VH-VL binders against UPF0738 protein ABC2521. Designs and how they scored, part 16

Target 1, 124 residues: UPF0738 protein ABC2521, of Shouchella clausii (q5wf04)
Amino acid sequence: MKQYKVSAIEVDEEASTVELEEEIDAQLAARLKPGKRVLVDSDQYAFIYILEDEEAFYAIRFEKNVWPALNEAHKLKTSYYVKLNEHTRLALVDMEEELVFLLENIRGNGNYGEAFEQAVNDAF
Below, E stands for the ipSAE of ESMFold2; O stands for the ipSAE of OpenDDE; V2 stands for 0.75 times the mean of E and O plus 0.25 times the DockQ between their complexes.

## First folded at step 9 (VH-VL; framework fv_rocatinlimab)

Design p3 (from m2 with heavy chain L109E, light chain D93S; at its last look DockQ between E and O 0.80; V2 from the best seeds 0.00; counts 0 for: pae E 2.7 > 2, unsure alone 74.96 < 75)
Fold by ESMFold2, look of step 10:
Formats: C-alpha cells, structure tokens, sequence
Structure p3 (fold): chain C 124 residues (1-124), chain A 124 residues (1-124), chain B 107 residues (1-107)
C-alpha cells in the first residue's frame, strides 16, 4: 500500500488542512476518495486515514511529530482537508468522528500495547 | 477458498481469562483491505460484535467490553487471538471469528466469511 | 451506537409464502451500510445481502433487500423449506451492531 506522511496540519477554527511530505500526482489525486476510516499503526506510532480509488488503498499517515497539531484540530472539532497537490484538496470525511471513537477505544486498558497507549495518552 | 476455524477451551470458570485462536487460510492479514473480527452469540440470543483487527495491527473493540478484550495477530501463522478477562456465566456463548473487508466502492463493510464457531461455557 | 430493532420477533409462514422482515435503526445508517444474515440452528451466520440491497455471491433471487435511512426490509418472495431460519440485520456505518433477529418458522 502507498503511504503518504503528513508534514504539517494547519489548524483553523473550523477547518484543518493536512499537508503531505510529497505531492500526489494530478491523475491519482483526481481519482482518490475518502475511505471514512482511521486505522492505527501501533508499531510506528501513527494514525492512518484510508484513501481509495478503484484499484487500491492509500494511507495518509499522522505520525507522532504531528500529533500536537492533530490534538489541536481534535479539541476544536474542525473538519479536515488534505492538500493532495497545489490544485486538489480532498475532504477527510468522518475523520473527527473516527478519531474520537478510536481515542476512546485506546484509552485506559492497555490492549493496544502499553507503550503506544502511553504515547497516545501523553499527546491527547 | 477462505476458511476460518476457532479453537480454545470450551469450559471456563468464573473470573478466569478466555483465550481463543482463529486460524485462517485463503488470505493474509498482510494484504491491504482485510481484517478479522470476533463476534459472539449467547444461546438463543442475538449476535454481538467484540473486536476487529486489520492488516496494520489496527484494532477496535466493542465499547461496552473494551476493558476485558485484547485482540492480537500473528500474520506468519495466519492466526488472530482474542483474550477476554473476568469471565462470567453471562459470557457463555458461541464465539465466531469472521473476515471483514473494505470494498473500493462502498467503504467499510460487513463480516463476509465466518468460522463454524466454538461454544464456550462459563460454569456457575 | 446505532441500535437495530428487528420485527417481528417470530414470523410463522408456510413454504411458498412471502416473508417480509423489518430492521429499524435508532439513527440513520449512512450510505445504506446494512447487511442481512441467515442463521440455521448449530450453524454460523451466512451473509445474504450487503449495502442494503446487494445480493451476496450464490444467494438466490428470492432474497431481496431494500430501504434506506432508518428503515430496512428483507423480503423472501417465495419461502423454500431451507429458508426457515433466524435472520439478522447488521449495520456497519458506525462500528458494527446487530439486530435482535427475526425467526422465520413453519406454520
């Protein structure tokens, strides 16, 4: 699966713009749809928003370095958009709802792995 | 051909920990878009989702039971393991493992292939 | 959490009759992410319908699903002897929840 790391999140009062370390070419960007699901990579300390096209799944990775900004967006309950390239932005549909559910699912029981759970608790 | 089979103890004492293993074939959890979930059914009652695990070691637990559940995987053995703590007679049920897959055109999906289930009785 | 309420609890019918099973959600099920399963005694559930109206592979045409929002229906146009079973709906819009089931039994 192709993975795209988040380099920064620009948090505004009502919307957050997610920026990637590398641009997604225009042909692919035009085909991508929000997968409406957030997954966890507990080994690499990342939240993953799934994007898809007719052929494959793609990952937008929110690694620990962007968790402070992600928490700001979460606290403000903003909508989320990812900047795929200079011409294309895509709404990350259900991102906040999925994140809220996932954070509550992780908290307080150790069943995601103690180190990962602690890192999440420290950041959120 | 996708197949799943549940294994583990069929009788458990109250307050003990239940460990169930789902052994599967015909797919790999290292393949994008696939997950395995656990669902239980008390005798004569409805189905209840317990947990799911995906190819990124991403997992989710039923909110009402999350403090008692741990789901893990061993991709090299084609196994998923569910652990449920503090068993009680009300937890007597048939426990199923089942596949979960994303579809490129519809997002999150249902439980497609099911194991035959294993009845776990919690003595009183 | 989305609660699914199935009705009736039991439906007593004869072979050849039409069965209509209801599944109602406590809130809207986005994109009609709703499945129907058939379960016979001592067996695992079997997927019949997904996305409210799409028939799973190998499921006969007599099974059909319909509905959207909060109201969903499974219809069996002509009951066969092998169709007497319990039927469950399940939503996958927000996590995974199941309905309480409708038992279709021989009158």
Amino acid sequence: as target 1 above (124 residues)
Amino acid sequence: QITLKESGPTLVKPKQTLTLTCTFSGFSLSTSGLGVGWIRQPPGKALEWLAVIYWYDSKLYSPSLKSRLTITKDTSKNQVVLTMTNMDPVDTATYYCATHRFAYDSGPEYFDYWGQGTLVTVSS
Amino acid sequence: EIVLTQSPGTLSLSPGERATLSCRASQSVDSSYLAWYQQKPGQAPRLLIYDASSRATGIPDRFSGSGSGTDFTLTISRLEPEDFAVYYCQQYSKSWTFGGGTKVEIK
Scores: ipSAE 0.449, ipTM 0.798, lowest interface PAE 2.7, mean pLDDT 88
Fold by OpenDDE, look of step 9:
Structure p3 (fold): chain C 124 residues (1-124), chain A 124 residues (1-124), chain B 107 residues (1-107)
Amino acid sequence: as target 1 above (124 residues)
Amino acid sequence: QITLKESGPTLVKPKQTLTLTCTFSGFSLSTSGLGVGWIRQPPGKALEWLAVIYWYDSKLYSPSLKSRLTITKDTSKNQVVLTMTNMDPVDTATYYCATHRFAYDSGPEYFDYWGQGTLVTVSS
Amino acid sequence: EIVLTQSPGTLSLSPGERATLSCRASQSVDSSYLAWYQQKPGQAPRLLIYDASSRATGIPDRFSGSGSGTDFTLTISRLEPEDFAVYYCQQYSKSWTFGGGTKVEIK
């Protein structure tokens, strides 16, 4: 599964723009749709938003370095958009809702791993 | 052919920890888009979702039971393990593991393949 | 948490009759996240319908799902003897919840 790391998050009052380290080619970008799911990579300390086309899934990786910015967006309950390239911007549908649920689900009695939970608690 | 089978103790004493293993075939949790969940059903009662695990190490727990639940996977063995602490007679139920899959334009909204279930009785 | 209420609790019918099962959600549910299961005594649930109206693999066309928002329906156009079972609806919204079930029993 192709994964794209988030380089930065531009947080605005109503909408946050997710910047990627790697630009996605126009043909793929035109096919990509929001998967409407956020997963957790507790081993690598990342939140993963799933994108999809008709053939495959793709990952937008929110790694620990962008968690502070992600938290700012979260606190403002913004919408999320990912800049796939210069010409394509894609809404990360349900990103906030998924994130909220995950954060609540992670905060517990170590069932996600204490180190990861602590990192999440520190960031959010 | 996807198959799942639950294994573990069928009798647990109150306050003890239940450990159940789901052994499956026909798919791998290293494959994106797949998840394995646990669902239980008290005798003569309705179904209750407990937890799910995906690729990466992404997990979700029932909000009401997350403090007692831990779900892990061993991809190499095609196994998912559920632990539930502080068992009580009210936790007596048939425990199922089941698969769900991400699909194009749809999420893991249902459980498509089920194990036969294992009855766990909590009693002194 | 979205609560699913199924009605009736028990439905007594004869083979050949039409069965209509209701699943009402406490909040609006995306149709793509509504499923129906069949469970026979001593067996695991079996997926019948997903995406509110799509039949799972191997499910006879006498089974159909419909609905949107908060009201969903499972219809068995003509009951076969093997259709007498308990039916559960299920939704996904961050978590998974099931209805209380409707028992379709032979009259």
Scores: ipSAE 0.646, ipTM 0.908, lowest interface PAE 0.9, mean pLDDT 94
ESMFold2, look of step 9: ipSAE 0.177; ipTM 0.708
ESMFold2 (binder alone), look of step 9: mean pLDDT 88; pTM 0.885
ESMFold2 (binder alone), look of step 10: mean pLDDT 87; pTM 0.886
OpenDDE, look of step 10: ipSAE 0.328; ipTM 0.833

Design p4 (from m2 with heavy chain T99R R101T; at its last look DockQ between E and O 0.78; V2 from the best seeds 0.00; counts 0 for: pae E 4.9 > 2)
Fold by OpenDDE, look of step 9:
Structure p4 (fold): chain C 124 residues (1-124), chain A 124 residues (1-124), chain B 107 residues (1-107)
Amino acid sequence: as target 1 above (124 residues)
Amino acid sequence: QITLKESGPTLVKPKQTLTLTCTFSGFSLSTSGLGVGWIRQPPGKALEWLAVIYWYDSKLYSPSLKSRLTITKDTSKNQVVLTMTNMDPVDTATYYCARHTFAYDSGPLYFDYWGQGTLVTVSS
Amino acid sequence: EIVLTQSPGTLSLSPGERATLSCRASQSVDSSYLAWYQQKPGQAPRLLIYDASSRATGIPDRFSGSGSGTDFTLTISRLEPEDFAVYYCQQYDKSWTFGGGTKVEIK
């Protein structure tokens, strides 16, 4: 599964723009749709937003380095958009809702691993 | 052919920890879009989702039971393990493991393959 | 948490009759996130319908799902003897919840 790391998050009051370390080619970008799901990579300390086309899944990785920015967006309850390339912007549908649920699910009794839980608690 | 099978103790004393193992075949949790969850059903009662683990080390727990639940996977063995602490007679139920999958334009919405279930009785 | 209420609790019918099962959600559910299961005594649930109206693999066309918003319906056009079972609806909204089930029993 192709994974794209988030390089930065531009947070605005209503909408946050997710920047990727690499651009996605126009052909793929035109096919990509939001998967409407956020997963957790507790091993590598990342939140993963799933994108999809008709053939495969793709991952937008929010790694620990962008968690502070992600938290800012979260606190503002913004919408999320990912800049796939210069002329393609894709809404990360349900990103905030998914994130909220995950944060609540993670916090508790270290079921995700104490170190990971602590990292999440520190960031959010 | 996709199969899942639950294994573990069928009798647990109150306050003890239940450990159940789901061994599956026909698919791998290294495959993107796949997950394995646990669902239980008290005798004569409805179904209750407990936890899920994905191809990432991503987990979700029932909000009401997360403090007692831990789900892990061993991809190399095609196994998923559920632990549930502080068992009580009210936890007596048939416990199922089941596969769920992401689909195009839809999330992990349902469980398409189920184990036969294992009845766990909590009694002193 | 979205609560699914199924009705009726028990449906007594004869083979050949039409069965209509209701699943009502406490709040709006995306149709893509609604599924139906069949469970026979002593067996695990079996997926019948997903995406509210799509039949799972191997499911006879006498089974159909419909609905949107808060009201969903499972219809069995002509009951076969093997269709007498308990049916559960299920939704996903960050977590998975099931309805209380409808038992379709032979009249």
Scores: ipSAE 0.433, ipTM 0.854, lowest interface PAE 1.5, mean pLDDT 93
Fold by ESMFold2, look of step 9:
Structure p4 (fold): chain C 124 residues (1-124), chain A 124 residues (1-124), chain B 107 residues (1-107)
Amino acid sequence: as target 1 above (124 residues)
Amino acid sequence: QITLKESGPTLVKPKQTLTLTCTFSGFSLSTSGLGVGWIRQPPGKALEWLAVIYWYDSKLYSPSLKSRLTITKDTSKNQVVLTMTNMDPVDTATYYCARHTFAYDSGPLYFDYWGQGTLVTVSS
Amino acid sequence: EIVLTQSPGTLSLSPGERATLSCRASQSVDSSYLAWYQQKPGQAPRLLIYDASSRATGIPDRFSGSGSGTDFTLTISRLEPEDFAVYYCQQYDKSWTFGGGTKVEIK
């Protein structure tokens, strides 16, 4: 699965714009659509929003370095958009709802790993 | 031919920990978009979802039971293990493992292949 | 979260009759993320319908699903002897919840 790391989140009162370390070329960006699911990579301390096209899945990775900004967006309950390249933005449909559910699922639950749970509790 | 099979004890005493293993064939959790979940069914009652684990080690637990559940996998053995602590007679049920898929272009996950189930009785 | 209420609880019909099973959600289920399963006595559930109306591989034409939003229906156009079973709906929009089941029984 091709993974795109988040470099920054620009949090505004109503919308947050997710920036990537690597631009997605225009042809792929035009085909991508939101998968409406957030997954967890507890070994690498990341939340993952799934994108897809007709043939494959792609990941937008929110690693620990961006969790402070992610928490800010979460507390403001903003909508989320990812900047795929200079000219293309894509709505991350259901991102906040999925994140809320995951945070509740992780909290008070050593099943994800003690260190991971602590890191999430410290950040959120 | 996709198959899943549950194994583990059929009789457990109250307060003991239940460990169930799902062994599957015909697919691998190294494949993007796949997961294995656990569902239980008390005798004569409805199905209740317990936990899932995905190819990316992402996990999700039933909110009401999350403090008692742990799900892990061994991809090389095609196995998923569910552990449930502090068993009580109300936990008597048939326990199923089932394959999840993050459906390409059709959206979110459903359970497309099920194991035969294993009845676990919790008796004083 | 999303509660699924199935009705009727029991549907008593004869072979050859048409069965109509209802599943009502406590709030809207996005993009028709709803599945139907059949469970025969002593057996695991079997997927019949996904995405509200798509028939799973190998499922006969007599099974069809419809509905959107909060109201979903499973229809069996002509009941066969092997169709007398319990049927469950399941939503996968937010987490996973199952309905309470509808038992389709003979007579």
Scores: ipSAE 0.269, ipTM 0.752, lowest interface PAE 4.9, mean pLDDT 88
ESMFold2 (binder alone), look of step 9: mean pLDDT 88; pTM 0.890

Design p5 (from m2 with heavy chain P108Y, light chain D93H; at its last look DockQ between E and O 0.85; V2 from the best seeds 0.00; counts 0 for: pae E 2.02 > 2)
Fold by OpenDDE, look of step 10:
Structure p5 (fold): chain C 124 residues (1-124), chain A 124 residues (1-124), chain B 107 residues (1-107)
Amino acid sequence: as target 1 above (124 residues)
Amino acid sequence: QITLKESGPTLVKPKQTLTLTCTFSGFSLSTSGLGVGWIRQPPGKALEWLAVIYWYDSKLYSPSLKSRLTITKDTSKNQVVLTMTNMDPVDTATYYCATHRFAYDSGYLYFDYWGQGTLVTVSS
Amino acid sequence: EIVLTQSPGTLSLSPGERATLSCRASQSVDSSYLAWYQQKPGQAPRLLIYDASSRATGIPDRFSGSGSGTDFTLTISRLEPEDFAVYYCQQYHKSWTFGGGTKVEIK
C-alpha cells in the first residue's frame, strides 16, 4: 500500500494539521476518505492512520520523529486534519480516539515489544 | 477459498500458559485490510473477543485481558499464534480464530471467516 | 465499553413465521460497525449481516438488518428449519463486543 510520511504536525488548541513529506495528486486526493483506524508498526516505530478510496487503502505514517508533536496534540485532545495538497484537507476522523485506545493497549504490556513499549511510554 | 484451523492443547492446568496456533489459507496477512482475530466462547455462553493482528505487526488486545495475551504472526507460514498466561478454569472455552477485514467505503470490524474452534479445558 | 443487550433471550416460533430480534446498545453505535452472526449447535458463528443492513455473501434474502443509534433489529421474514439457531449482534468501538445472543427455537 502507498504510504505517506508525516513531516510535521501543527498543533492548535482545537485542531491539529498534519503535514506530509509528499503531496498527494489532486485526483487521488479527491477520492480519499478517512478509514477511521490507526494501526501500529512496532518494528518501525510508527502509528499509521488508514485512508481509503473505493479500491485501496493508504497509510499516513506518524513516525517517532513526530511523536513529540503528536503528543502535544494528544494532550490537547484536538481534532486532526491532514493536508493532502494545497487544495485538499481531510479530517482524520477518530484519530484521537484510536490513538487513546492504542496507547492504553500498549502501556503496561511488553506484548508489543519491550523496546517499542518503552519508546511509546517515553513519548506519551 | 479461505480456511482457518486452530491447533494446540485441549487441556491446560491452572496457572499454565496456553499457546494456540491458527493456520490459514486462501489469503495472506501481507495484504492490506486483512487481519486475524481470536474469539472465545465458554460453554453455553456468549462470544468474547481476545485479540487481533493485522498486516505490518499491528496488534490489539482485549482491554480486560491484555496483560495475559500475546498475539504474533508468521506470514510465511500463514500462521497466527495466541498465548494466554495464568490460565484459570474460568478460561475454559472454545477458542476460535477468524479473519477480520477492513471494508471499503463502509464499516470494518466484523469477522467473516471462522475456524471450527478448539475447546480448551483448564483443569487440575 | 459498549454493552449490547439482545432480546428476547429465547424466541419460540414455527417454520414460516416472522422472527424479529432486537439488539440494544448502551450508547450510540455507528451503523457501519454493527454486525449479526448465526451460530448453530456445535458450529462456529457465521456472519449474516454487516454494516447493520448489508447481507454477507451467500445469505438468503429472508434475512435483513435494520436500525441505527442504539436500536438494531435482525428480521427473518419466513423462518426455515435451518434458521433455528442462536443469533449474536456485534459492534466495534475501539474494541469488539458481542451481545448475549437470542436463541430462536422451534415452537
Scores: ipSAE 0.642, ipTM 0.906, lowest interface PAE 1.0, mean pLDDT 94
Fold by ESMFold2, look of step 10:
Structure p5 (fold): chain C 124 residues (1-124), chain A 124 residues (1-124), chain B 107 residues (1-107)
Amino acid sequence: as target 1 above (124 residues)
Amino acid sequence: QITLKESGPTLVKPKQTLTLTCTFSGFSLSTSGLGVGWIRQPPGKALEWLAVIYWYDSKLYSPSLKSRLTITKDTSKNQVVLTMTNMDPVDTATYYCATHRFAYDSGYLYFDYWGQGTLVTVSS
Amino acid sequence: EIVLTQSPGTLSLSPGERATLSCRASQSVDSSYLAWYQQKPGQAPRLLIYDASSRATGIPDRFSGSGSGTDFTLTISRLEPEDFAVYYCQQYHKSWTFGGGTKVEIK
C-alpha cells in the first residue's frame, strides 16, 4: 500500500488542510476517493486515513510530529481536506467521527499497547 | 484456499483470563485490506463482534468490552491471539475467528471466511 | 450505537413458499454496510448478502436483499429444504452489530 506522510496541518476555525510530504500526480489525484476509515499503526505511532481508487488502497499517515496540530483540529471539530497537489483537494469524509471513536477505543487498560496508549493520552 | 481454526481452552474458571488463538492459511496479514476478527455467540443467542486486527497492527475493539480484550498478531506464524480478562459465566459462548476484507469500495465491511468455532464454557 | 431489530422472530413456512425477513435499524444505515448471514445448526455463519442487495459468491438467485435507510429485507423466493436456518442481518457503523435473528422453520 502506498503511504503518504503528513508534513503539516493548517488548522482554521472550521476547516483544516492536510499537507503531504510529496505531491500526488494529477492522474491518481483525480481518481482518489475517501475511504471513510481511520486505522492505527501502534508500532509506528500513526493514525492512518484510508484513500482508495477502484484498484487499491492508499494511506495518509498522521505521525506523532503532527499530532499537536491534529489535536487542535480535533478540539475545534473542523472538517478535513487533504491537498493532493497544487490543483486538487479532497475532503477526508468522516475523519473527525472516526478519530473520536478511535481515541475512545484506545483509552483503557493498554490493549493497544501501554506505550502507544500513553503517547495518545499525552497528545490528546 | 482461506481457512481459519480457533484453538484454546474449552473450560475456564470465573475471573480467569481466556486466551484464544486463530491459526489461518491462504492469506497474510501483511497484505493491505485484510483483517482477522473475533466474534462470539452465546448458546441460543445472537452474534457479537469482539475485536479485529489488520495489517500494520491496526486494531479495533467492541466499545462495551474493550477494557477486557486484547488482540495481537504474529504474522510470521499466521496467528491472531485474543485475550479476554475477568471471565464470567455470561461469557460462555462459541468463539469464532473470521476474515474481514475491504473491497475496492469500502462498503464491503463484513466477515466472509469463518473458522468452525470453539465453545468456551465458564464454570460457576 | 445502532440496534438491529429482526422480525418475525420465527417464520414457519413450507418448502416452495416465499419468505420475507425484515431488519430494522434504530437509525439510518448506509446500505453499503448492510449484510445478511445464514446459520445452520452446529455451523458457523455463512455470508449471503452484502451491500444490502449483492449476493455473495455461490449464493443461489432465490436469495435477494433490498432496502435502505432503516428498513431492509431479505427475500427467499422459493424455499428449499436447505434454506431452513437462522438468518442474521449485520451493519457497520464504526463497529459491527448483528440483529437478533429470524428462524425460518418448516411448517
Scores: ipSAE 0.581, ipTM 0.862, lowest interface PAE 2.0, mean pLDDT 89
ESMFold2, look of step 9: ipSAE 0.560; ipTM 0.851
ESMFold2 (binder alone), look of step 9: mean pLDDT 87; pTM 0.886
OpenDDE, look of step 9: ipSAE 0.269; ipTM 0.813
ESMFold2 (binder alone), look of step 10: mean pLDDT 88; pTM 0.904

Design p6 (from m2 with heavy chain L60I, light chain D93S S95Y; at its last look DockQ between E and O 0.78; V2 from the best seeds 0.00; counts 0 for: pae O 8.5 > 2)
Fold by ESMFold2, look of step 9:
Structure p6 (fold): chain C 124 residues (1-124), chain A 124 residues (1-124), chain B 107 residues (1-107)
Amino acid sequence: as target 1 above (124 residues)
Amino acid sequence: QITLKESGPTLVKPKQTLTLTCTFSGFSLSTSGLGVGWIRQPPGKALEWLAVIYWYDSKIYSPSLKSRLTITKDTSKNQVVLTMTNMDPVDTATYYCATHRFAYDSGPLYFDYWGQGTLVTVSS
Amino acid sequence: EIVLTQSPGTLSLSPGERATLSCRASQSVDSSYLAWYQQKPGQAPRLLIYDASSRATGIPDRFSGSGSGTDFTLTISRLEPEDFAVYYCQQYSKYWTFGGGTKVEIK
């Protein structure tokens, strides 16, 4: 699965814009749709928003370095858009709802590992 | 041909830990878009999902049971293991493992291939 | 959490009759992400319908699903002897929940 790391999140009162380390080419960007699911990579300390096209799944990775900005967007309950390239933005549908569910799923659950749970508790 | 089979003890004492293994064939858990879940069914009662694990070890637990559950996998053995702590007579149920998947424009996950189930009785 | 309530709890019918099974959700099920399963004693559930109305592969056309939002229906147009079983609905719009089941039994 191709993974795209988040470099920054620009948080506004109503919407947050997610910046990637790598631009997505226009052909792929035109096909991508929101997968409406956030997953956890507890080994690499990341939240992963799933994108899809007709052929494959793709990952938008929110690693620890962007968790402060992610928490800011979470507290404001903003909508989320990812900037795929200069011309294309894509709504990350259900991002906040999925994040809320995962944060609750992680808290008090010793099964994610003590270090990961502590890192989430410290950040959110 | 996708097949799944549950194995583990059929009788457990109160307060003990239950460990169940799902052994599967016909797919690999390293494939993007696939997961294995555990669902239980008390005799004469409704189905209740417990936990799901995906490729790259992403996992999700039922919120009401998360403190008692651990799900792990061994992709090389085609196995998923569920551990449930502090068993009580109300946990008597048939436990199933099942596949679920993402499919483009078919929506998010439902459970399509099921194991035969294993009845676990928790004595009083 | 989306709670699914199935009715009736038990439906006693004869072969050849029409069965109508209801599944009501506590909140809207987005995109009609609702499945129906059949389960016979000692067996695992079998997928019948997905996305509210799409028949799974190999399911006879006497099974049909309909509905959207909070109200969903499974219809069996003419019951065959092998159709006497328990039927469950399941939503997958927000994670997973199952209904309590409707037992279709022979009168």
Scores: ipSAE 0.349, ipTM 0.777, lowest interface PAE 3.9, mean pLDDT 88
Fold by OpenDDE, look of step 9:
Structure p6 (fold): chain C 124 residues (1-124), chain A 124 residues (1-124), chain B 107 residues (1-107)
Amino acid sequence: as target 1 above (124 residues)
Amino acid sequence: QITLKESGPTLVKPKQTLTLTCTFSGFSLSTSGLGVGWIRQPPGKALEWLAVIYWYDSKIYSPSLKSRLTITKDTSKNQVVLTMTNMDPVDTATYYCATHRFAYDSGPLYFDYWGQGTLVTVSS
Amino acid sequence: EIVLTQSPGTLSLSPGERATLSCRASQSVDSSYLAWYQQKPGQAPRLLIYDASSRATGIPDRFSGSGSGTDFTLTISRLEPEDFAVYYCQQYSKYWTFGGGTKVEIK
């Protein structure tokens, strides 16, 4: 599964823009849809938003370096959009809802790993 | 063909920890979009979802039971293990493991293949 | 936290009759996140319907799902002897919840 790391999150009051370390080519970007799912990589300390096309799944990785910005967006309950390239912007549907759920599920739950839980608690 | 089979003790004493193993075939948890969940059903009662683990180290637990549940996977053995601590007679139920598959052209948020289930009785 | 309420609890019908099962959600559910299962005595649940109205593989045409928002329906157009079972609806909203089930029994 192709994974794209988030380089930065531009947080606005109503909407946050997710920037990627690398651009996604126009052809793929045109096919991508929000998977409306956020997963947790507790080993690598990442929240992963799933994108998909008709053929495969793709991952948008929110690693620890962007958690402060992510938390800022979370506190404002913004919508989320990912800038796939200069011409394509995709809504990360249900990102906030999924994040809220995961945070609640992680907090007080050592089953994710104590270190990971602590990191999440520190960031959010 | 996808198959799942639950294994573990069928009798557990109160306050003991239940460990159940789901051994599956026909798919791999290294494949993107796949998850395995546990669902239980007390005799004559409704179904209750317990936990899900995905191809990533992503674990989702029932909010009401997360403090007692741990779900892990061994991809190389095609196994998923569920542990549940502090068992009580109220936890007597048939425990099922089931696949949760993401697909572009179908709803990913259901359980499409089920094991036969294993009855776990909690009694002193 | 979405609660699914199924009605009726028990439905007594004869073979050949039409069965209509209701699943009501405590709040709006995306149709893509609504499924129906069939469970026969001593067996694991079997997926019948997903995405509220899509039949799972191998499910006969007599089974159909419909609905949106908070009201969903499973319909069995003509009951076959093998259709007498318990039926559960299931939704996803952050986590998975099931209805209490409707038992379709022979009259």
Scores: ipSAE 0.014, ipTM 0.625, lowest interface PAE 8.5, mean pLDDT 91
ESMFold2 (binder alone), look of step 9: mean pLDDT 90; pTM 0.910

